Miniprotein binders against Checkpoint protein hus1 homolog (hus1). Designs and how they scored, part 18

Target 1, 271 residues: Checkpoint protein hus1 homolog (hus1), of Dictyostelium discoideum (Social amoeba) (q54nc0)
Amino acid sequence: MKFKAKISKASILLKTVQNIMKIYNECICHITPDKLRFIIQSDFNDGMQVFCEIQRSLIFENFTIESLSDNEIQFQLDLESLRRVLQSATSNGVSDIFTNLTKVRGGPVLHFIIKSGTSGTVIFQDIPIVLLTAQQMAQINEPTLPDPLVHILLPNLKNLQKVIDKMKNISDCLKIMIAMNNRLSFEVETSSGSISTFYSGLDHPQFGDHVLSPDLQATVCVDIKKFAKVLHIHQLKPSEVVLCLYERSIIVHVVLTDIMITYYLPVLIKN

## First folded at step 5 (miniprotein)

Design sa17 (from PS1 with W12M F13K T15V E17V R30Y E34Q)
Fold by ESMFold2-Fast, scan of step 5:
Structure sa17 (fold): chain B 271 residues (1-271), chain A 90 residues (1-90)
Amino acid sequence: as target 1 above (271 residues)
Amino acid sequence: SEIKVTITVDGMKIVVVVSTDEELKRLMEYVFEQIEKMGVREVEITVEADSPEDARRLAEIVAEILRRYGFDEIEIRQEGDTVHITARRK
């Protein structure tokens, strides 16, 4: 097993890591000839999952990967450790960052070499990892879902985050309604009142040849703090963010150039 | 006694429904703090109550909160149980 590469877009990788680690600090890192994937599976009763795919060519240069299982490697990784390495490399100007898979004290590590462009110093950092077999990786499946009940493109995420951050001070449950006639609303309730935010004139994504009736609508409730964590992705300035409602979950699908992130959140109450 | 306040701003509509003046003040603080942080400089507000007298009184409560959040240019127009407010920040 052999992996080595130069990290070419460290700031983008750092922002991606900072966003997904808000969900959970441990992930599965899967590297293939074409892609780098970060997978956060639900390790608690909360049921949140994240599947992040990055085109290999966006972040890795001078790339070498060799394994007996179709040149794929996978391992458990602490995202806070990765964040610290990337943060160090992006502080005080541009640095060259190299990474490779090796062993220290008999244990596998992800090794980093950070070469400062400003001082000429070289820093070495190791992140301990837990290697997974191809058989173990085969058990890690992204949920296969039918067509959503309803779907919509979210409005400006930065503004939406501000709305949701205020609403979470009022209630733990966020009621989300999507109507296929270009409408979206968010509601929080107290014992003596409610606040609802309505958006109109939004677009719906194209899912192949399937077109939902404009008369369709659905409402679900989700944990507002979990939803708020997803909205931090606005820092990456995605081109499209799709919200899909299902009977027992919602999906937020984030589209960026060469990066796709899908968040799965459980539904608290079906309305 | 139902109090309904509708705020229209930049492609978004916020609706607050409460039954007391105290709850109105509390929820309006959250709403206007949000609007201020979004950099919004003009809002249109509709206040609906059970009587013209209540609508005027509640609209003044809303206007006072608007002034605290920097909306110093306020225009008020009443139509029965409904008061329309247009507020702007320089």
Scores: ipSAE 0.512, ipTM 0.855, lowest interface PAE 1.8, mean pLDDT 86

Design sa18 (from PS1 with K4T T6V W12F F13T E17I)
Fold by ESMFold2-Fast, scan of step 5:
Structure sa18 (fold): chain B 271 residues (1-271), chain A 90 residues (1-90)
Amino acid sequence: as target 1 above (271 residues)
Amino acid sequence: SEITVVITVDGFTITVIVSTDEELKRLMERVFEEIEKMGVREVEITVEADSPEDARRLAEIVAEILRRYGFDEIEIRQEGDTVHITARRK
């Protein structure tokens, strides 16, 4: 098994890692000939899941991958460790960053070489990893969901995050309503009242030939702190952010050039 | 004894429904703290209460909070149980 590459867009990778790390500090890293994936599983983060896919060509150049399992490699790694390596590499201005899989004292590591622009190698850093077999990886599946009850494109995420951050000081449960006539609302309840934020004139994403009736509406409750963490993705300035409501979960689908991130949050109640 | 406050800013509306003056002060404080952080320069607020006297009194509470958050230009217009506030800052 071999993997080595030069990291070309370290600042974009750093921002991506910083954002998904807010959900959980450990992930599964899956590298294929075409993609780099970060997967955060539901096991120890209260049912939240994150599936992040990055086109290999955006992040890696001088790329080599070889394995007996269709040239795919997967391992568990600490995102805080990866963030620190990328932060140190980008904070010194322009540097060349190389990475490869190797072993240190018999244990597998993700190795980094950070070279200055003026001389040879500046620093070497290792992140211990846990290699996963192809069989173990086959058990890690992105949820397959039916058509959503309702869906909408979210408004400006930076402003929305500020609104939601204040709502989370009032209640732990965020009530989300989407109406297919271009309306979205967020509500929190107190012992003596409620606060609601309403948005109108929003767009709906297109899903093939299946168009939902504009009379459809659905409301669900989610953990507001979990939802607030998702909104930090505004730092990547996505072109589209789609919110889909399902009976037992919500999906926030984030679209960027050559990067797709999908967040799965459990529903607390259904309406 | 339901108090409804509707805050309209460019692009969205915030509705606050409360039953007491103290809850109104608490929730308005939180809302305006965030509006300040968003750099909002103009808001329109509608206060609805059970009587004209209550609506005016509650609108004065809202106006005082607005002034503390730098909205120095405040216009108030009353129509029965409803008071409309337009507030601006630079």
Scores: ipSAE 0.011, ipTM 0.450, lowest interface PAE 9.5, mean pLDDT 84

Design sa19 (from PS1 with W12A F13Y E17F V31A E34F)
Fold by ESMFold2-Fast, scan of step 5:
Structure sa19 (fold): chain B 271 residues (1-271), chain A 90 residues (1-90)
Amino acid sequence: as target 1 above (271 residues)
Amino acid sequence: SEIKVTITVDGAYITVFVSTDEELKRLMERAFEFIEKMGVREVEITVEADSPEDARRLAEIVAEILRRYGFDEIEIRQEGDTVHITARRK
């Protein structure tokens, strides 16, 4: 198999990696002719999942991919290593960044060539990877969910992040309520009382093929620290962020130009 | 014996439910840490208690906390067991 490309928009890729790395430091990287995907599975991070999809043309130019499995390549990748490569390439001026799949001392690596335009300096960096078969990749599917109980567009993420960060100091459990009449609330409880933050006048996206009644509402509990990690995405300035509640999970769907990130968080069950 | 305090700021509400004055002071201070980050200059607060006397007393506790956060203009209006507070700062 063969993969090589020049990385464009390295700063956007760096910010994306920094955000998903808050969930877990290892991921599956899946490269197809059309897309670059980062997948964080539930196995290693207390039931959270992340599916990040980037249009190939946003991130890669001079792109070549060849494999016997429909020109798709997938491997396990350490996100901290990728973050370091991208950070070094973007920290001082402009650099050309090239990447390819190769072997060093018999082991597969993702190889990087960083060329400084101004100094003529060339830096070589390798990230060891674990190649996955097409059969292994076929078992890694994004959950197919029914229509959500309720859904809403989140308010200003930067302000919401500040509110949730303060609530984290009070309780580990965040109660989330969405009402289909444009209302959203967050609540934390102590033995002596509760604190709730309410939002009204929010929009509902068109979701699925069927309209939900404005009388519908649902409430779930999630781990507040996990939810707070998701809100770091405000740094990427998304065009919209959708919150959907289900009986056993919530999803946060983040829409950016040529990037889609979906976070799956488990609902806390009463024991 | 449940005390409910609701803070309204442009499009957002913060509600505190407590049973005692000490709990009110503690949780109200936490709630004001939330709104401090939003840079608000005006808030509307509703205090609901079990009696008119308790509502007024609790409203004074809330007013003292408001003054500590720089809200120097405070207006209080009472309707039975409910007190409405409007507070402004620069």
Scores: ipSAE 0.012, ipTM 0.463, lowest interface PAE 8.9, mean pLDDT 84

Design sa2 (from PS1 with W12G F13T E17F V31L E34I)
Fold by ESMFold2-Fast, scan of step 5:
Structure sa2 (fold): chain B 271 residues (1-271), chain A 90 residues (1-90)
Amino acid sequence: as target 1 above (271 residues)
Amino acid sequence: SEIKVTITVDGGTITVFVSTDEELKRLMERLFEIIEKMGVREVEITVEADSPEDARRLAEIVAEILRRYGFDEIEIRQEGDTVHITARRK
């Protein structure tokens, strides 16, 4: 197999990596002719999953990929190592960054060549990886879910993060209610009372061909610390953030130009 | 008896339901830590209680907390069992 490319938009890739690594420091990296994907599996972080898709053309130019498995490659990758490579490549101004899949001392590595335009220095960095077979990758699937019970576009994420960060000091369980008449609330309960934050006038995304009645509403409980980690995505200034409630999970869809990040959080059983 | 306090900031509302003065004080302190971090200069608070006397008394408790968080311009309006507070700071 072969993979090589020049990395464009390294600062965007760095910010993306910084955000998803807040969930977990190891991921599966999947490269296809059309997309770069980072996947964080539920097995490692208490049922939470992340699926990040980036259009190949946003991140890679001078791109070559060859494999017997439909020109796709996949491997386990340490996100902190990738963050360090990208950070050093972006910290000193204009640099050309090249990457390729190779072997060092018989082991597979993701190799980086960082060429500084100003100083003429060339830096070589390697990240050890664990190659996955097509059969192993076939077992790693994004959840197939029915239509959501309710959905809504989130309000200003920066302010929401501040509110949720304070609420997490009060309770481990965040109660989320969405009403299809443009309303959203977040609640934490104490033994002596409750604290609720209400939002109105929010928009609902178009969800396929399904139109939900404005009379519908649903309430679920999630781990507030996990939800708080998702809200750090405000740093990327997404164009749209969709919250979907299901009986056993919630989904947060983050839409950016040529990037889509989907977070899956389990619903807590509260009784 | 149930005490209902509604706080309006940055286009959203925060509602608190409590049974005692001490619970109100504790939860209001927590809420104003959040509000302070949001950099809010103006808040609107509505206090609903079981009697006009209780509503006024509870509103004074809220006003005292507001002053501790730097809201030095406070306006209070009462309608029966409900008191409306508007508070501002620099």
Scores: ipSAE 0.000, ipTM 0.316, lowest interface PAE 14.2, mean pLDDT 83

Design sa20 (from PS1 with W12I F13R E17F R30M E34A)
Fold by ESMFold2-Fast, scan of step 5:
Structure sa20 (fold): chain B 271 residues (1-271), chain A 90 residues (1-90)
Amino acid sequence: as target 1 above (271 residues)
Amino acid sequence: SEIKVTITVDGIRITVFVSTDEELKRLMEMVFEAIEKMGVREVEITVEADSPEDARRLAEIVAEILRRYGFDEIEIRQEGDTVHITARRK
């Protein structure tokens, strides 16, 4: 098994890592000839999942990958460690960043070589990893969901984050309503009052064989702190963000040039 | 008493529904903290209450919060149990 590359656009990779690590500090990193994937599973995150796909050519140049399993490699990776490496490398301007898969004291590591353009310093950093077999990776699947109850394109994410960040100080539960006539609202309730934020004139995405009636409306409740974490993705300035409501989950689908991130959040069921 | 405050800002409508002055102050503070961070310089507010006297009194509470967030140009118009506020900051 061999992997080595030069990391290009490290600032974009850093921002992506910073956003998804707000969900959980550990992920599965999957590298294929055409994609870099970060997967955060539901097992340890109160049901939240993240599937992030980055086109290999955006992040890696001088790229080499070899494995007996269709030239794919996968491993468990600590995102905080990766964030520190990338943040160190992007501090004080430009640096050449090289990475490869190797061993230190018999254990597998993701090795980094950071060559500073300003100081002439060369820094070596290792992140210990846990290699996964192709069989283990085959058990990690993105959820298969039916058509959503309702869907909508989210408004300006930066402004939405500011609203939600204040609402989370009022309640743990965020009530989300989407109406297929271009309307979206967010509500938080206390024992003595409520705050509702209404948006109109929003667009709906094209994404399935089934067209939803404009009269359809659905409301779900989610953990507001979890939803707030997703909104940090505004830092990457996505071209499109889709919100889909399902009976037991919501999906936030983020579209960027050469990057696709899908967040799965459980719906809160009140008994 | 039922108090309803509706804020219209940059195509967004925010509605606060409360039963007490204390809750109104608390929730309005949070709303205006968000609005300030969005860099908004003009906002329209409607205050609805059970009586004209209550509507005016509650509108003054909202106006005081607006002033603390830098909205120093405030225009108030009353229509019965409803008060309309237009606020601008430099």
Scores: ipSAE 0.523, ipTM 0.857, lowest interface PAE 1.6, mean pLDDT 87

Design sa3 (from PS1 with W12K F13T E17F E34L)
Fold by ESMFold2-Fast, scan of step 5:
Structure sa3 (fold): chain B 271 residues (1-271), chain A 90 residues (1-90)
Amino acid sequence: as target 1 above (271 residues)
Amino acid sequence: SEIKVTITVDGKTITVFVSTDEELKRLMERVFELIEKMGVREVEITVEADSPEDARRLAEIVAEILRRYGFDEIEIRQEGDTVHITARRK
């Protein structure tokens, strides 16, 4: 097995890593000829999952990948370690960053070479990894869900984050309501009443050829701190953000140029 | 510039992105060392380059190496910047 590449757009990769690591510090990294994927599994995160997919050409140039298993490699990776490497590389101005798979003291590592243009310094950094077999990777699948109960395009994420940040000081449970007549609301309950924020005139995404009735609406409760972490993605300025409500989960689907991130959050049981 | 090379041997496919003729030659040599050990009689190679002229030139490099390893039945098909090579030996 071989993997080596020059990392392009290191700032975009750093921002992406910083965002998803707010969910959990360990992930599965999957590299194919066409894509780089980061997967955060539900096991360690109260049921929250993240599937992040990046077009290979955005992140890697001078790219070599070789494996008898369809030229795919996958491994467990500490995101905080990757964040430190990327931050180190971007802190000294524009740097050339090279990465490859190798071994140190018999263990597999993701090796980095950072060449600074300003100081002439060359920095070598290693991140220990745990290689996964193709068979192990085959067990890691994005959830297959039925059609959502309701769905909507979210309003401006930066403004929404400000609203949710104020609400999370009041309650740990966020009530989310979507109505298929272009309405969305967020509510938190207090001992003396409730605080709600309403949005109207929002669009609904197109899902296949089945249209939901405008009279349909659904309400779920989620952990507000988890939802707030998702909204941090506004730093990447996504073109489209879809919120889908299901009986037992919500999905936030984030579309950026050459990057797609899907967040799965469990619904809280309300007494 | 980026060169995409896809090699199919015994139902298994490998894809490599290389930037130079030297890297391509090194890749082909490694693949043919494996082929020689496994007694493979058929291989398919696809080369995608930045221009039709580059793709053809790189395909000829691949074909010459294939001939050195005893593949005497070579078919080359070109579609713009992409060249498909099928090679067999008896």
Scores: ipSAE 0.000, ipTM 0.153, lowest interface PAE 22.4, mean pLDDT 83

Design sa4 (from PS1 with W12T F13R T15V E17I E34M)
Fold by ESMFold2-Fast, scan of step 5:
Structure sa4 (fold): chain B 271 residues (1-271), chain A 90 residues (1-90)
Amino acid sequence: as target 1 above (271 residues)
Amino acid sequence: SEIKVTITVDGTRIVVIVSTDEELKRLMERVFEMIEKMGVREVEITVEADSPEDARRLAEIVAEILRRYGFDEIEIRQEGDTVHITARRK
């Protein structure tokens, strides 16, 4: 197996890594000829999952990948280690960053070469990884869900993050209501009061070929701290963010140019 | 016994429901922290209570918080158990 590439949009990759690592610091990295994927599984973070797909051409140039399994490779890596490498590469002016899969002292590593254009300095960094077999990767599946109960496009994420960050000091449970007549609300309750924020005039995305009645409404409760972590993605300035409610989970679909991030959060069931 | 405060700002509606003056002050502080981070210069607030006297008294609590957050231009109108507040700042 062989992988080698030059990282072209290191700042975008850094921001992506910084956002998903707020969910969990370890992920599965899956590289194919067409895509780079980061997967955070539910087993390590109280039922939360993240599936991030980046078009290979956005992040990698001078790209080589070879494996007996359709030229795909997959491994576990520490996101904090990746963040440090990318931060180092982007903080000291314009630099060229190269990566390849190799071995150090018998163990597999993701190797990085950072060449500074200004100082002439070359930095070498290794991230230890755990290679996964094709059989292990086959067990890592994005959830197959039915059509959502309700769905809506979220309002301005930066402003929403500010609202939710203040609400999380009131309660651990965030009530989310979507009405298919262009309405969204968030509520937190205490024993003696509540705060609700209402949004109107929002659009509903077309989800498959299914058209939902304007009379449909659904309400779920989620962990507010988990939801707040998702909203950090506003730093990437997504063009569209879709919120879908299901009976036992919610999905947040984040759409950017050549990047798709899907967050799965469990619904909290009371009593 | 139930106090309802509705804030309208930049097309967003924020509703606070409480049973005591102490909780109103506490939750309204959180709401105005949100509004401050949004950078808005004008808000419309409606205070609803069980009596005209309570509505006026609670509206004054809200107005005092508004002044602390720099809303220097405050207009108050009362309609029975409901008080309407329009506030502006630079």
Scores: ipSAE 0.548, ipTM 0.862, lowest interface PAE 1.4, mean pLDDT 87

Design sa5 (from PS1 with W12S F13K E17Y E34I)
Fold by ESMFold2-Fast, scan of step 5:
Structure sa5 (fold): chain B 271 residues (1-271), chain A 90 residues (1-90)
Amino acid sequence: as target 1 above (271 residues)
Amino acid sequence: SEIKVTITVDGSKITVYVSTDEELKRLMERVFEIIEKMGVREVEITVEADSPEDARRLAEIVAEILRRYGFDEIEIRQEGDTVHITARRK
């Protein structure tokens, strides 16, 4: 197999990596002719999953990919290592960043060549990876869900993050209520009181196969610290962020130019 | 007895239920820290208590916390067991 490319828009890739690594430091990196995907699985993340898809043309130029499995390559990657490489590359002003898949002493690595235009310095960095087979990748599937109970566009994410960050000091459980008449609320409770923040005038995108009645509403509880981690995505200035409630999970779907990120969080259920 | 405090700010409503003055102070400080992060310049607060004396005393506690967060223009209006506070800052 062979993969090599020049990384363009390294700052966007860096910001994306910084955001998803808040969920977990290890991910599956899947490269296809059309897309770069980062996948964080539920097995090691207290039930959270992340599926991040980036259009290949946004991030890679001078791109070559060859494999016997439809020219797709997948491997396990440490996101902190990738963040460090990208941070180093973007801190030198104008830099040319090249990456390729190679071997060091028989072990697979993701190799980086960073050529600084300002200092004339060339830096070589390797990130060890664990290659996955096509069969192993075929077992990794994004959940297929029915229509949500309710859904809504989130308000200003930066302001929402500030509110939620303060609420998480009060309780570990965040109650989220969506009413299909353009309302959203967040509540935390203690034995001595509650704090509720209300939002109105929010839009409902068309989600799933069925149109939902304006009379519908639903409430779920999620881990507030997990929800807070998702809101860091405001740093990428998404055009649209949709919150969907289901019986056993919530989805936060983030839309950016040439990037789509979907977060899956479990609903807290009393036994 | 239950004390109900409602804060209306920039299209949002924050409701706090407490049983003691100490609980009120702790929760209001957390709420005002949230408000501070949002850059809010005007807030309306309603305090509902079990008596006019309690409502007035509790409103004084709320006003003192507001002043610590830079709200230097405070108007207070009492209606029996309910006190309305309007606070503004630059």
Scores: ipSAE 0.006, ipTM 0.389, lowest interface PAE 9.7, mean pLDDT 84

Design sa6 (from PS1 with W12E F13K E17F R30K E34L)
Fold by ESMFold2-Fast, scan of step 5:
Structure sa6 (fold): chain B 271 residues (1-271), chain A 90 residues (1-90)
Amino acid sequence: as target 1 above (271 residues)
Amino acid sequence: SEIKVTITVDGEKITVFVSTDEELKRLMEKVFELIEKMGVREVEITVEADSPEDARRLAEIVAEILRRYGFDEIEIRQEGDTVHITARRK
């Protein structure tokens, strides 16, 4: 097994890591010839899942990967450790960042070499990892869901985050309604009444092979604190953010140039 | 609920449903704290109540809260059980 690369666009990788780590600080890192993937599993985060895919060419150059399993490698990684390395590498001007898999004192590590372009300084950093077999990776699957009940493009994400951040101080449950006639609402209930925010004139993405009737609508409840964590992704300035409602979950699908992030949140079924 | 207050900011609507004056005051304070963080200079508010007298009284409560949050230009228009408020600040 061999992996080595030079990290390009370290600031984009740093921002991506900072955002997904708000969900959970441990992930599975999966590297293929075409993609870098970060996966946060439901087992460790109260039913919430994240699947992040980055085109290899955006993040890695001078790239070498060799394994007996189709030149793919996967391991468990602490995202806070990765954030610290990337933050350090980007904080003091231009640096060349190289990474590879190796062993330190018998344990596998993700090794980093940070070379300052202005001084002769070279910094070495190691992040301990847990290697996963191809069989273990095969058990980690992105959910295969039926067609959503309803779907919509979210409004301005930065403004929405401000609204939801205030609402989360009022109630633990966020009621989300999508109507296929371009409407979206968010509601929280208090002991004294309810507060609702309404959006109209929103677009619907083409989803799957079926066009949904404009008369369709659906309402679900989710944990508002979990939903608020997803909205931090506005910092990456996505081109499209799609919200899909299902009977047991919601999906937030975030589209950026060469990066796709899909969040899965469970629907609350208790009264 | 008996009282419906709709606030429009930058094309987006926030609606408050309450049954008493005290509940209205409490929830409007929370809504305006949120609006203040958004840096909004102009809001449109619609108050719907069970009677014209109630609507006018409730609109006065909303206008007082608006003034507290720096909206010094307030225009009020009444249409039966509904009062429309346009408020502006620097």
Scores: ipSAE 0.000, ipTM 0.382, lowest interface PAE 13.5, mean pLDDT 84

Design sa7 (from PS1 with F13T T15I E17F)
Fold by ESMFold2-Fast, scan of step 5:
Structure sa7 (fold): chain B 271 residues (1-271), chain A 90 residues (1-90)
Amino acid sequence: as target 1 above (271 residues)
Amino acid sequence: SEIKVTITVDGWTIIVFVSTDEELKRLMERVFEEIEKMGVREVEITVEADSPEDARRLAEIVAEILRRYGFDEIEIRQEGDTVHITARRK
């Protein structure tokens, strides 16, 4: 197998990595001719999943990929290590960043060459990786779900993060209610009271040919600290953020130009 | 003995159920410490109690706390067991 590329838009990639690593510090990196994917699986993260897809052309130029499995490569990668490489490449002026797959001491690594335009300095960095087989990758599928019970476009994420950060000091369970008449509320409860925040005038996205009645509403409870971690994505200034409620999970779908991030959080069930 | 307080401020609606005057005072102090950080100029508070006399008395407790945080324009309206407070500064 062979992979090499020049990384463009390194600051966007850095912000993306910084955000998803709030969920878990290890991911599966999947590179195809068309896209770069970061996947965080539920097995290691108490039911939470992340699927991040980036159009190849946004992040890579001078791109070469060759493998016997349809020119696709997948491996386990430490996100903190990737963050450090990208941070050093973006910290002092403009740098050219090149990456490729190679071997060091017989083990596979993701190799980086960082060339400073201002100082003439060249930095070499290696991130050890664990290659995955096509069979292992075939077990990693993004859930295919029916239409949600209810859905809504979220309000300004930066402001919402401030709200949720205050609520998480009060309770570990966040109650989320969506009504299909353009309403959203968040509530935390204690033994002596509750605190709620209400939003109105929000839009609803369209899913396929199915249109939901405006009389529908649903309420679920999620882990507030997990939800708070998702809201950190406001740093990328997404154009659209969709919240979908299902019986056993919620989905936060984040849309940016050439980047799509989907977060899956389990619903807390009281026995 | 259930006291319901609804606070509307800058898009937030905070609903709390407290059982004592002391709980109300502690809660209001915490809320207004946070509101002060936000540069808020207007707040609306509704107090619901088990009697008109209790609602009025509790509303006065809330009003005194509002005055300490610089809300010098306070309007109080009573409707039975419910008292509405609108407070403004500058």
Scores: ipSAE 0.013, ipTM 0.491, lowest interface PAE 7.2, mean pLDDT 85

